# VHH binders against Protein BPS1, chloroplastic (BPS1), part 2

Target 1, 306 residues: Protein BPS1, chloroplastic (BPS1), of Arabidopsis thaliana (Mouse-ear cress) (q9lmm6)
Amino acid sequence: ASSISKLVPKEKSDILTVSWMKQAMESLCETHNGIKTLITDLELPVSDWEDKWVDVYLDISVKLLDLCNAFSSELTRLNQGHLLLQFALHNLEANSPQNLSKAQSSLDSWKQHIVSKNPRIENCRAILSSLVQTLNLPKVKNSAKGKVLMRALYGVKVKTLYISGVFAAAFSGSSQNLMYLTVSNELPWAQSFMEVQNTMNAEIKNIFLSDGLTVLKELEAVASGVKKLYPAIQQGSIDPISLQPLKDSVTELSNGIDLVSKEVDCFFKILLSGRDTLLENLRSMGASTLQATSPKKAAGKNYRGF

## First folded at step 6 (VHH)

Design s19 (from i5 with E103P; framework vhh_7sr4_2)
Fold by ESMFold2-Fast, scan of step 6:
Structure s19 (fold): chain B 306 residues (1-306), chain A 118 residues (1-118)
Amino acid sequence: as target 1 above (306 residues)
Amino acid sequence: EVKLVESGGGLVQPGGSLRLSCAASGFTFSNYAMGWYRQTPGKQRDLVADISSGGSTKYGDSVKGRFTISRDNTKNTVYLQMNSLKPEDTAVYYCATDFIGWPLYDYWGQGTQVTVSS
């Protein structure tokens, strides 16, 4: 029985949520940390890796760091919108014609800010497309340990690519970023993953067809709350009780964005640490090789039979 | 060698309590998600509860409010505290690395029988 089905939240409406994104990114952090323990458990240090494994890892990791930077950029942008919401809420509470006018202006600015495109997020499609090209299960001929490692790395790539695609789709507001990955049938979890991918992608596409300002549930809750207040703003009087649902939604969104940001930062640090460790091992091996050809050793035993 | 060993199962009366333990060895326990599953004869294994390496928990609908999953990383052990047991909780309970550990490890224990009878 495959635990992959747990990637699908019990309520399908929770698929494109900041809450799901926090859990998904946390799981990527744990998965990538798990590669370090797998290498240790297999007793397969980097010095025993095939050169092509090292090159592929370095190439993939830099692209994943670029994705993390894009995601962090978008989370920062959404957090900047929070200031507009706080200013609007402050003015709505004051409940005077001048303050209601300022509140409406701030909410209109927030709406414009949220629908604006982030160039870094737009670039995610190119990065994801490039990463798909690396999604191959290598045939390992001479190492049982190497085969276990390659199968694990392949599965990690599948998980990372799929989750990153969902993030890119959510942040861009475009289903073009959704992954449609084909998984090697050699792996016992292949069919279960395909079923989860199909189920999630179908529901994500349905969410994209809905009439809303955004596809993220918590962000759309704020947008809906804003929309409901416009008639009261036009009438020139706000009931303080009617502000509480919007305040709650704004707080939930802000807290959720902070939690996702923390996990994206964690993932970035894990990727960076992995790269640094690998590069340091390569430098150590290079330095050792160069030292082996010391010219002073030759001078001490030069043949001078002339 | 990766090994998961369940204990704590047994026969209990309705309304009683049991605490299941799963001792893990052969891998760095703190880096992997752990879960409890149960299987009734003739049915597929169902998720009872899971816990991430970071401590986030999830429960099956039938056990929410009655069961609590926890972990002790110093002891490499995951626990399932089962309260207010019902006859419908009768099953073999399995310890496994959970979906957050996918695709790295998917190890299952031997299972421990829980029987709730009147």
Scores: ipSAE 0.091, ipTM 0.448, lowest interface PAE 4.0, mean pLDDT 81

Design s2 (from i5 with T97A; framework vhh_7sr4_2)
Fold by ESMFold2-Fast, scan of step 6:
Structure s2 (fold): chain B 306 residues (1-306), chain A 118 residues (1-118)
Amino acid sequence: as target 1 above (306 residues)
Amino acid sequence: EVKLVESGGGLVQPGGSLRLSCAASGFTFSNYAMGWYRQTPGKQRDLVADISSGGSTKYGDSVKGRFTISRDNTKNTVYLQMNSLKPEDTAVYYCAADFIGWELYDYWGQGTQVTVSS
């Protein structure tokens, strides 16, 4: 098996989950911090970079910041639905006709909320398409260090684009955001990546063909739990034991969204810090180099979204 | 200069053992995952084994239980101990460094030939 196949979960049906998204985003944070370390290790200060290398980094980073903002907006929107679920659960526990009517209304509002479109997520397709246009392996003739760095940046682009495409597909409920990336044959991992991309995309398409309110596993578990309770609501009587699976699913979803949100925020801060350091080094005309930054350093006094 | 130098390959009889070494230079070895790949002419490259910066290991299905990957951060070296060798293990073995993460191993050494005679 290809090492790249380790991206595929043990249960392939678990690809579109907030758990997978947390792990994938954490991996992107590690990767982008690793680039700063590689620049330092290679002793290739930004003052020695060609203009085209700088442009590659700056163009990627601003577009990735826009993707992070879109993902954060969707995670916030999904979390806002939690209040509707909490209100519904409270009324279901009271088990009176008036309270069951209020619960039904709240659950219908929640269903409408989670199927509503987010314009920032819809805009992800345009951003991803723009990033694909810049997916080129630069020629480096006279710098062995520059060649290593440019090849690493190309691989980071491929990884970031593919993961971002999966996020956009999951959040939009549309397979149109799935990436079908063509990788340079010069790279030893090109064939292995194509095989993983094909395997992942095939399973994601199968999930999209299934009936459901959403493609995110934890969110669909909540939706399924709501659907199972509808006959009991119609009968006018709820068994408290029958509410526990829905309560558990609601808690799991809320916790998962919080964990993904924290990783997206971490990624945003890493990108912003790296961009600021590069621009400062260019402004000063000094020999300063980008430094590897831990997630804790990225969470300094600068605020996410400002 | 970033460099990976493999050694320890050669001709061995079925059931024999070999130990491959890969000496790394030009980067902070301890920060990166390292792996071993193999390639037979006309076939795709296969992951044999890898080891994270923290020491976690993974193996290809065909070598699990027979091969062991290890690293020595003080020597900047990664090793592959190959036991119970089969004719099917005949290949050029490449050491690789993962600068990107996600096991997108982009930098490979020149390779070392392993031949298991029948």
Scores: ipSAE 0.219, ipTM 0.612, lowest interface PAE 4.6, mean pLDDT 81

Design s21 (from i5 with E103T; framework vhh_7sr4_2)
Fold by ESMFold2-Fast, scan of step 6:
Parts: structure tokens; sequence; C-alpha cells
Structure s21 (fold): chain B 306 residues (1-306), chain A 118 residues (1-118)
């Protein structure tokens, strides 16, 4: 089997999991750090880049930062649900009629919270569609080093788009965010990627056909545990031992969300650092001055290409 | 200039051995994973073996136990020791490096022919 098949987990049911998302995002962090290392190793400083390469990089990186912000927003929202679950579990342990009433109210609020839509996640589709429209393998004839770099950047973009599409599908609960990328047949990994994409997408679609509150395995385990407790709450009697599986699932989900959040934050910082380094190098090496980019608007820029 | 130059191919009889070498230049070799691919005319390239920057190895099922991948970071070279060669091992062997990560190899070598026949 191809090494790229590592994207497909051993259990098909594990492909829409917080655990998979942590590993996938960690892999993106490694890949984008690798590009920074490759630029240094090739001794192809930014001053030698064509103006169009710089513009493409800056445009792509700001869109990827927007995706990271959307994902962080959703992870924060899901983590806010954890507080409702903790409050419910505390009241279930107290096992009085007043506390069981508070627990049920908290669990009902949690269910509403989980099924509510996040506008930032909905906006991911527009960002991903825009990035797909710019997915082209540049032709570079006059620089062997530039050809290696452009091929690497194309592969990084394919990888980033596909994984981001899976994140957007998982967080939105909609398969419409799932990517169906066509990659250049010039690349030796093109067929392996297409096979992985087809396998992953088929299984993701199957998960979306399943009856459940959510498509994320760890989140659905919590939802299932909550559903099983409703008859006991209605009867006014909770066995403390019966709470342990839900407590375990809640802890697993919380820990997983925290790990994914850390990796998304890492990816955001790598992208931001890359942009800052690029802008700094252009200012220090060029005859033209590039102004610092504001958080809301890009500053004017002048480039002197070679 | 980034270059991967394969050598060590040739004609061998079934059961024979060959050692392939790949000399890398134009990048910091020790930072990247290296792999060997093979291709028969009219077929896709198949991953034969890979080695991480840290030295962890992985092999295709058809070559496991017969082939050994290794690297020498002081010489910027990756090796493929091929033992107990079979006619189905006949292919052009390509050296590859993983600049992209995610185990996607972007190779730059011209390849070296291995022919196993009597």
Amino acid sequence: as target 1 above (306 residues)
Amino acid sequence: EVKLVESGGGLVQPGGSLRLSCAASGFTFSNYAMGWYRQTPGKQRDLVADISSGGSTKYGDSVKGRFTISRDNTKNTVYLQMNSLKPEDTAVYYCATDFIGWTLYDYWGQGTQVTVSS
C-alpha cells in the first residue's frame, strides 16, 4: 500500500473523529513548516521570486488564516458545550428532584447548542471554493529550483484544501463542504491521492447517511450517552455507576477538542509567521518598500521583481 | 540545483543481489524523508521502500524481508540493498524525496534500470 493511505484510518468509522482531525492538522503544521525549510535549503530567497508567486502566496495564506479562525471558532463553541455537560453531571450526582430538573434543563440546552449553526463555518464553503478556483500547477521553465518549489507548494495546497474540506464538512454537518479535487497527472502522487480521496469521501458520505445528532464520533458518543439517561431522569432515580460511561465520553471529547484546538492554533501561527517573514524579507532586501499589513486591510505594496 | 542521481542498476540472474545508490544535492538531505519507487512500462510507479529523516523504515509487502533501505547523511546518499531478486522485480527504480510531507513523494531522479532474467 502507498504511504499516503495513512490518511485512511484502520477503522472506517474513525475518519470523522476528533482524533483524526488532531493528526490531520498536526500533519498540516509539519507540511507548512517543511515549505519554510525547503525555501531555505534551496537557497531561493524571496528576493528571487517572481512578483506573481509572492502575490499568490499572500492571497492563499490570508484565506487559510480565515479558515483557521473559523475552525477555532467552532472548537471554542463546542468547548462551551462542555460546561453545560459538566453542570448536568454535577446535578445528576446530587440525585434530588431539584437537581435532576437542573440536569435535564442543562442537557436540553446542550442539545440545542450542538445542533445550532456557526456562521463562520458556513462561510468556509465560499473560502474553499475560491481556493479551488486558484488550484493550478504553475509552469516554470527558467528555474530548476523554482520548479521544485512550485510543485511542492501545489502539493501543499492540494493537501490543505482536502483536509480543510473534511474539517468544514465535519463541523457544518454538511457533505457539501467535502472536496473533489482534480490534480495534475504530471505528479507521481496524483493517482494515490485520487484513490485516498475517493475512499475517504465514500466513507464520509456513509457516515452522513447515519442517524445521529452529529457526524463526529466522540461527540455522537456523548449524545448517545445523554439519550440513554433520559428515562432514568424521568423516573427520578439515577444510579451513580450508570454515569461513568458518560463521564468517560465527556472527558474523551473535551481532551480531543483541546488537542485539535492546539494544532489549529499552531497552524495559524505557522501561517502568520510565514507571512510576516515574507513581508520582512521583501522590506529588507528590495529597493521598494512594502508596508506592514493591517489586521483588517492590506497596506499598499511595491515589488521589484527579477 | 536539486538533483537525485540513481546508480547501481543492471542485469542479474534470479536469486542475485544489487545495491542501488542515490546521490542527492541542492537541499539539506538530512531534513527530508527519502524513498525508492519502481515503474514497469505501461504501469504506475509503486513505492518500494521509504526512510524518514530519523531513520524509520517502511517496505512494500512484495519486497519486505528481501530489500533494505538505508541512508548516509554524511554522504547525502540513500541506498536500496536488493536480495533474492525475482523476475517481477524488473523495473526502472527511482529515488524520491518528500518535500511536501504527508508521505507524498516528489522525485527528481532519472532512474536506474534493474533487469532480473537468465
Scores: ipSAE 0.143, ipTM 0.577, lowest interface PAE 5.4, mean pLDDT 81

Design s24 (from i5 with L104F; framework vhh_7sr4_2)
Fold by ESMFold2-Fast, scan of step 6:
Structure s24 (fold): chain B 306 residues (1-306), chain A 118 residues (1-118)
Amino acid sequence: as target 1 above (306 residues)
Amino acid sequence: EVKLVESGGGLVQPGGSLRLSCAASGFTFSNYAMGWYRQTPGKQRDLVADISSGGSTKYGDSVKGRFTISRDNTKNTVYLQMNSLKPEDTAVYYCATDFIGWEFYDYWGQGTQVTVSS
């Protein structure tokens, strides 16, 4: 079988790149926006949903918001390292013993910074495991449109879980966060997804077997460039021309992190918007129709915390 | 209701041509990617061709240069023009749409039989 997927990059070594992560997160934003279009197209307003579908959506979305917050915290942490790299490069260009000493200190601080653990990323495994346990195709007995929507939501959840697992693995430096999802055999795309998952996971595991400070290609390029400079710094001589590849790698990493951060923020906003629409719809029902929805319960946005 | 209805299949001699149509209803057709898949005897379903909402096309290696996929958003219809048909093209052809936007096709029509034989 040949699967068609934007998740598989043209070059397999581009897996676990900041560039791939930007594209993957952008595809999640498109997918989640597509659900709103589908709900409109099917004429299945949230007010017509069963309570169990509402609960499933709210549970999934709050956990996804937690994952977005973890990813944003890691991207911010990595971007804070950029200042240390910029300061080091400035001092390396000055090429005096005092400046080289400052550069080495800054590079040592950067190395310690990038290998430090982020507790929020560590917590991603628990969130992902919880989401996997709720990965079930809801039974819909009395609505052909509801069945189409629930199957689409199931597929969205599978896609979101897989991509989130890759992000968590990349940021944690641990393959334990990789998803090995089993999907319902009744779905026509199940086999194609399994093939993509198997292909991607095999390559990701190969990258984890490589000896390096990080598994992210652009970040490892910077780390490798830094490592090559230490002998020259210790000898008190830096060729300014030899700094250009590291400068280029630093710029590429910074730009890539910024683009991924923007897409994660976009996804967070899409999730919040979806939740707000759902909760507002429920509140409207409680006010204007049968008092089946408690106004106090419908206003429960304060439980989202952030 | 969401429906995909294929038509245009039939019996054709090797070297002949057929044009398949898939009429879509119950969703905003222009917003979604559409594809054609086929299931040959004893094999799983394989991609024949797909077309994005923006009109970008992809083809399976075995049909490149012989088949053309197109869409008409005003008629909510996707087409597959099949030329230079071979016995190996004998299959049930399925129209599909990608509601997930992942290039996995999650809703399928009932299929239309194409038989290439003398």
Scores: ipSAE 0.159, ipTM 0.573, lowest interface PAE 5.1, mean pLDDT 81

Design s25 (from i5 with Y105F; framework vhh_7sr4_2)
Fold by ESMFold2-Fast, scan of step 6:
Structure s25 (fold): chain B 306 residues (1-306), chain A 118 residues (1-118)
Amino acid sequence: as target 1 above (306 residues)
Amino acid sequence: EVKLVESGGGLVQPGGSLRLSCAASGFTFSNYAMGWYRQTPGKQRDLVADISSGGSTKYGDSVKGRFTISRDNTKNTVYLQMNSLKPEDTAVYYCATDFIGWELFDYWGQGTQVTVSS
């Protein structure tokens, strides 16, 4: 068993980290796999209901795929920055005037790259706003199992929206993407969620007010390491020992980005698989009305998959 | 109807042992992680021990080396073996499962009292 309060790390400095993002996305993957297992295990109704869970799932799934594509786009962009750092480090080790010049140019390009804006991340605001408009706890009559399913799906949607908002805020460098969700007081977890949201959002805002190139801890550690090397580069002499802290920070950032990317890919596949299974079941039962209006392609130039 | 029923609590002397049991019904027990939590009056509940569906275990810092969590999927039961009990272990112990995480769809037993005193 896990708790909503685990979303708040013990150290405030661990908020808005690549490490936190990996754990949050992993938790989201577990939640979406868990709802699929729960539906089967408790024999929750899927296709036999007027206000079906399939309609709720289908409505959010396309928008969530669009968010995943935006996040993957940003992770790819950050990975491109890693290549600039590797090139710079290689040239710093060579320690000749020509190589130091190339290293400085590469580091300057990297700094420009990490502060630039990604249009696909900017689009996340519109997607999140659209998803919030559909955040309603539906009324289900004459079915205890249906009430269970709808309440579970509502909770999954709240969790998904909040975590996605934090990702969008982190990647955009803007607190405008932070969610301020209102949750029905009828739900037993409502108070705990509101307390976590308030605590996390307050600290995230404080991080956004801090003096730095980025809001992500591991990325800012690399930026700080780069800043410390500029005097030595200007003096034309680099002590190889002084490069180790930056190399360590670069490795930590790269590993963290890869882990987050893996979890985002996992989440995308879970969403796509769930959507495909639902549509296949609708086809098998001879229903075609919902299939005629769906599926909408995920927003963006490319979608992953087949 | 999902039910978690704890048993095995009671009064024990310092240094003694107790084995708590939690009988689960109304869901496929083997598919879910199970946990033991404890609560002392005036404090929030704390994780004592957790066991995944695959058998991986996790323990709270204050009980490591003294307590052992285990499960029997054929009996739909999770256990907490408590050894070398201390007065500080006095609490109500709760069995819990959280089907989809983040307390969005969790179930708790009614709890069982453990009192360690001489």
Scores: ipSAE 0.271, ipTM 0.599, lowest interface PAE 2.7, mean pLDDT 81

Design s26 (from i5 with Y105P; framework vhh_7sr4_2)
Fold by ESMFold2-Fast, scan of step 6:
Structure s26 (fold): chain B 306 residues (1-306), chain A 118 residues (1-118)
Amino acid sequence: as target 1 above (306 residues)
Amino acid sequence: EVKLVESGGGLVQPGGSLRLSCAASGFTFSNYAMGWYRQTPGKQRDLVADISSGGSTKYGDSVKGRFTISRDNTKNTVYLQMNSLKPEDTAVYYCATDFIGWELPDYWGQGTQVTVSS
């Protein structure tokens, strides 16, 4: 099957890159905006959904917001490392023993910084495991439009979980966060997704077998550049030309992290907007339901989420 | 009700041409990507061509230069112009909508048979 998902890069080496992460998160933003449009187009307001589906959606969206916060915290942490790299590069350009000593100290601090654990990222495993338990394709008997919507929502959940798992694996440096999702064979795209998942996961496992400090290509390029400079630092002389590859890698990483951060923020806002829309529909449905029933029921307390 | 209805299939001789049409209803057609896929017995469905809501197109390697996908948003219809047909193009052709934007179609038509034979 040669159907190419936006998530399968032409070059396998482009898996687990900040460039891929930017594209993947942008794809999630498109997907979640598309669902809002689909609900409107099909004229299926969320007020027509069963209460259990609404409760599941609200629980899922809170967990997705927690994942976004974890990812944003890791991107911020990696950007803090950028300052250490810039300080080191500044000192490497000055050809003196004191400046080279400061540069080495800064690079050692950066290396320690990037291998340190982020508790928010470590908590992603528990969140993802909980979300997988909600991955069920609901049965819809009497609505062709409802069947289309429920199948689309299931697909959105599969995509969101898989991409989030890759992010968590990349940021944690642990393949344990990588998703192995099973999807219903009733769906037209099930086999294509399974092929994408198998191809991506096989390559990701291979990347985790490397001896690098990190699994992200752009971050590892910086780490490799740093490693190559240690002999020159210890010999007490730096060729300014030899610094250019590291400077280029540092710039590429910084720009990439900024783009991923922007897309994660976009996704967070889309999730908040979706929750607001659902809660507004629930309030509207509550008011309509109370008004459609006896006036005595309308006088009662009616609470719909937050 | 969401519907995708294919038409234009049939029997044609090698080197001939066919134009497939897919009439969509029940959703705002202009907002979604549309695609054509084909399947031969015992094989998986392969991408023939897709077209984004903005008009950007993508083709399967075996049909590039011979097939053209297009859409008419006023008629809610996607088309596949097939030229220089070969026996290997014999398949059931499916129209599909990508509601979730992953280039993995979420909804399929019933399909239309194309047979290229002398």
Scores: ipSAE 0.092, ipTM 0.535, lowest interface PAE 5.9, mean pLDDT 80

Design s27 (from i5 with Y105R; framework vhh_7sr4_2)
Fold by ESMFold2-Fast, scan of step 6:
Structure s27 (fold): chain B 306 residues (1-306), chain A 118 residues (1-118)
Amino acid sequence: as target 1 above (306 residues)
Amino acid sequence: EVKLVESGGGLVQPGGSLRLSCAASGFTFSNYAMGWYRQTPGKQRDLVADISSGGSTKYGDSVKGRFTISRDNTKNTVYLQMNSLKPEDTAVYYCATDFIGWELRDYWGQGTQVTVSS
């Protein structure tokens, strides 16, 4: 029924998975396409749109683009880890002393790579904190269309901030990025959102308390597979059949990261399109109401007397 | 219940034309914006075109000048006229509407396949 209720996975074990992140980002893309459509449908009532609301929208959208860039940066970094895993698997299959040594070195590099911090993800905390400060439901007195638009924008901000916080927490390995948003009870979706937030945050905090290299399920499956192979590598004997579970986990992770990357890129493009739609509507409305154009500056249309 | 039914897809040669239709029911069609989206396997759905309740149109950059979206409020139908079709236009085309920006997914049609090839 509700787009917000679809953020809760059917199984708690699906929280903080690359699969969930793909679905969550796809949901944001759908939500922001909807707001673009709503702005078009309302034909943006500029007479009822205060300058501060336009400025807030433009400021928020540029910050969301910065978040997308940070997330794309981290997904690219994780893909660099995939190359290390592929090199290690190739050397493990060769099963010679020199190849096992190369595999060990590559896996050690991969572990170091996965636990290293990404400065762009660290910057997400500042961006999210800034965005939370703009999370207000504006009063609109003289426009029914303006009220619909402002309420829709507020709901979109709440959903976007929450999902972005989960992404930032997952990528940073820190629960400090989790959002604890308060929403007005006057909104029909408020209770559903609070229930989603409470359920997901409780489970996410539980995952952060678990003993693991990472909080992302598919990434941790790879880490666990790597850990199980170390004794065999040290003993100089690898059973080729024992490599298949790790190969499967590596493939699943790679495919999942690619799908999330595509959704983040699409969200970036949707944000740009939304900004363009707002600016086009403002230009069209402004041209209709403008009275200050100088005759000397006006573009003359060629006229022919016949 | 909101229902969207697409039709008009098929196989066409490069440079050819197709007209897609989306029959809507279960809501006051004339009050809401309608859009066409497309998806290829392994990719997200991309906006092709949308049309407001008032008839204002927006197009994706790759289709602007080639595709035309229109609506008939008396028939509760939105159309996509596709001209100068290219192999890259091959996708499943979906009809969608959105009342608040929250539930776009819930108001999608089943899709219609367009294949541009010979």
Scores: ipSAE 0.000, ipTM 0.105, lowest interface PAE 16.6, mean pLDDT 77

Design s28 (from i5 with Y105T; framework vhh_7sr4_2)
Fold by ESMFold2-Fast, scan of step 6:
Structure s28 (fold): chain B 306 residues (1-306), chain A 118 residues (1-118)
Amino acid sequence: as target 1 above (306 residues)
Amino acid sequence: EVKLVESGGGLVQPGGSLRLSCAASGFTFSNYAMGWYRQTPGKQRDLVADISSGGSTKYGDSVKGRFTISRDNTKNTVYLQMNSLKPEDTAVYYCATDFIGWELTDYWGQGTQVTVSS
């Protein structure tokens, strides 16, 4: 679980890392499961929700599923680059002119792969903009439970949008995807969130100002390691011991991407489960009403007075 | 109908002990993280301690080693055992549920006053 303050890593060097992304996505999974539990605990029937809120929820959840698909697409694309890196490392270890030529070709292909744009990540900007337009605290009249639920859902939306914005910024390499969310001053956590948003966004912008191939720390470590090898490849001689830092960086990146991918998949499944539960509850309420009426009539059992 | 009711506050001498209790109702207590927060006069509320549904604990730096948070899921109650109390611990203590992991939540008790004086 991630509190507002835990969104800011203890070390600034952990901002824009696949390690942080794994933890942030895991936190979203916990938060969205918490909402499902809260709805049950509050005993607030879906039939008592404003009709338009059901439609809004279904629209928002579809957009979040689209974001998950975009993120999974990018993680798969980055993981495809891992094969190019492994092929290059294998050829660098062999240390013959033919193998060094193959290694350089593979590293050049990897660099082109990493800087290429993913159309699905580009589409994230439009999805996030649409979701921000639906970010409002609904007014709930005559229901203490409904007010509590709507405040909780608003907090979840704020958290989800902010974290998704950071993911989109990291994957697109564009700080324009960073969210600058305004939250309702009615909420006691509004000030704490604004402080977290300001602290995170300031550091993220500083990272974007740095020269590099990418803003993701683990990916940039690999890119930096690759760049340092080019002079030695050009000179036709590689010291095998000098390859260990790059091997370590490649392993760290691959493992990190796998962990983030698993958490994104988990979040996707939670969103699907939430949609299924809502739709089933709506259908179940109709069936229960029908059963209460039709079985008593159709069964033709004991006639009672009037 | 979600309700958090604190008890156990009072006046105590420096070096003394108090045990705070928070009785929760209107939700499935065992599924949620619970926390204790305090507000000193003229200051914002600070996290004192929290406990996850699984029993993992976290403490504010000023209370580590002196305070212990615990929960009893059969009684729907979270506790704060406060030992070696200092005048600086004087505050209104609030119980909160932390279902989304955010330390400032909308689900607060009314608070219980703890006063540590010579």
Scores: ipSAE 0.014, ipTM 0.411, lowest interface PAE 7.1, mean pLDDT 80

Design s3 (from i5 with T97K; framework vhh_7sr4_2)
Fold by ESMFold2-Fast, scan of step 6:
Structure s3 (fold): chain B 306 residues (1-306), chain A 118 residues (1-118)
Amino acid sequence: as target 1 above (306 residues)
Amino acid sequence: EVKLVESGGGLVQPGGSLRLSCAASGFTFSNYAMGWYRQTPGKQRDLVADISSGGSTKYGDSVKGRFTISRDNTKNTVYLQMNSLKPEDTAVYYCAKDFIGWELYDYWGQGTQVTVSS
């Protein structure tokens, strides 16, 4: 049994977390890395490809690279906030009037930093809208292998668009980036995907309705911890025990952001490598004397069904 | 040609341990998530554990703390270490490769029988 329900965390509170985002981005990396193996397994002659198949893939990959750059810019921005939190914590531990004043200033700067808008993230809506316009299952008339490849690429695009939409919604603090994708009924997984999309979107909208500084769980935990310390800072005395929960939350957030950043960078590199591999395959397979039409089947797969 | 070959199943007493192995070939192993599923007669296959290409793991609720999934990319092998086995763990265990698009497992091994009884 296969299940796209794996995208739905067992605990609803885990949907908009940096932990989930790390897992989702890692899943995209795995999905896109698989394209090379599928092309190899099918051994589809380049002469059978339509020009538009290559052009569509290359155009989509450029737009996905732009989304990765936007996500990386936001992760970098959030990581800059970590330095403000570290400086504040250092000054809170010193526990003198001058150091508490420095801590207060740093925390105020952090709060302003977190609520500020990132223009690159705001631009994600335009990129996503453009990508949705290209979401179609191409017609393949004379190649069973080509049909398998196009169905796989369509599924990859649906998954990529949906996860990218969730990232854009989380980073922008706006549900406008959340995707409501319509998928081809020709595909056996279409109804399962619609069910996953409906479940995820319902929970995400519930999170957006809650009052908070951010919709990201780990970031909101830090914000809540900071808010609880303000009265103690104002009174000029900090209990060291009261700092530990905030220190723990700051560490959890920092580690989570680093892991998501690593996966986004990995995805960016996979997209670049995928473009290079496709272009090299086209050059190699386009050689008239070396072009092969011999079929190659993947073990455990019946091409009759897909 | 994608091929998955499971081994390591057998008969074991309650509280015992088994280590399952799945040898993979015909694809770039390090690029794919791998998983273990199990099936009892008359029921659908249920997720036991999965491991991403990057090493992140997930477990079914009934096996958390008892089973450990791991992978060796140099040997193209995924493992399932099963400890504190219970009669309820009796099933045919299947190795699976994630397919492109939504973690759909399209390639399955033949399975290996695990029986937990005294």
Scores: ipSAE 0.000, ipTM 0.243, lowest interface PAE 11.6, mean pLDDT 78

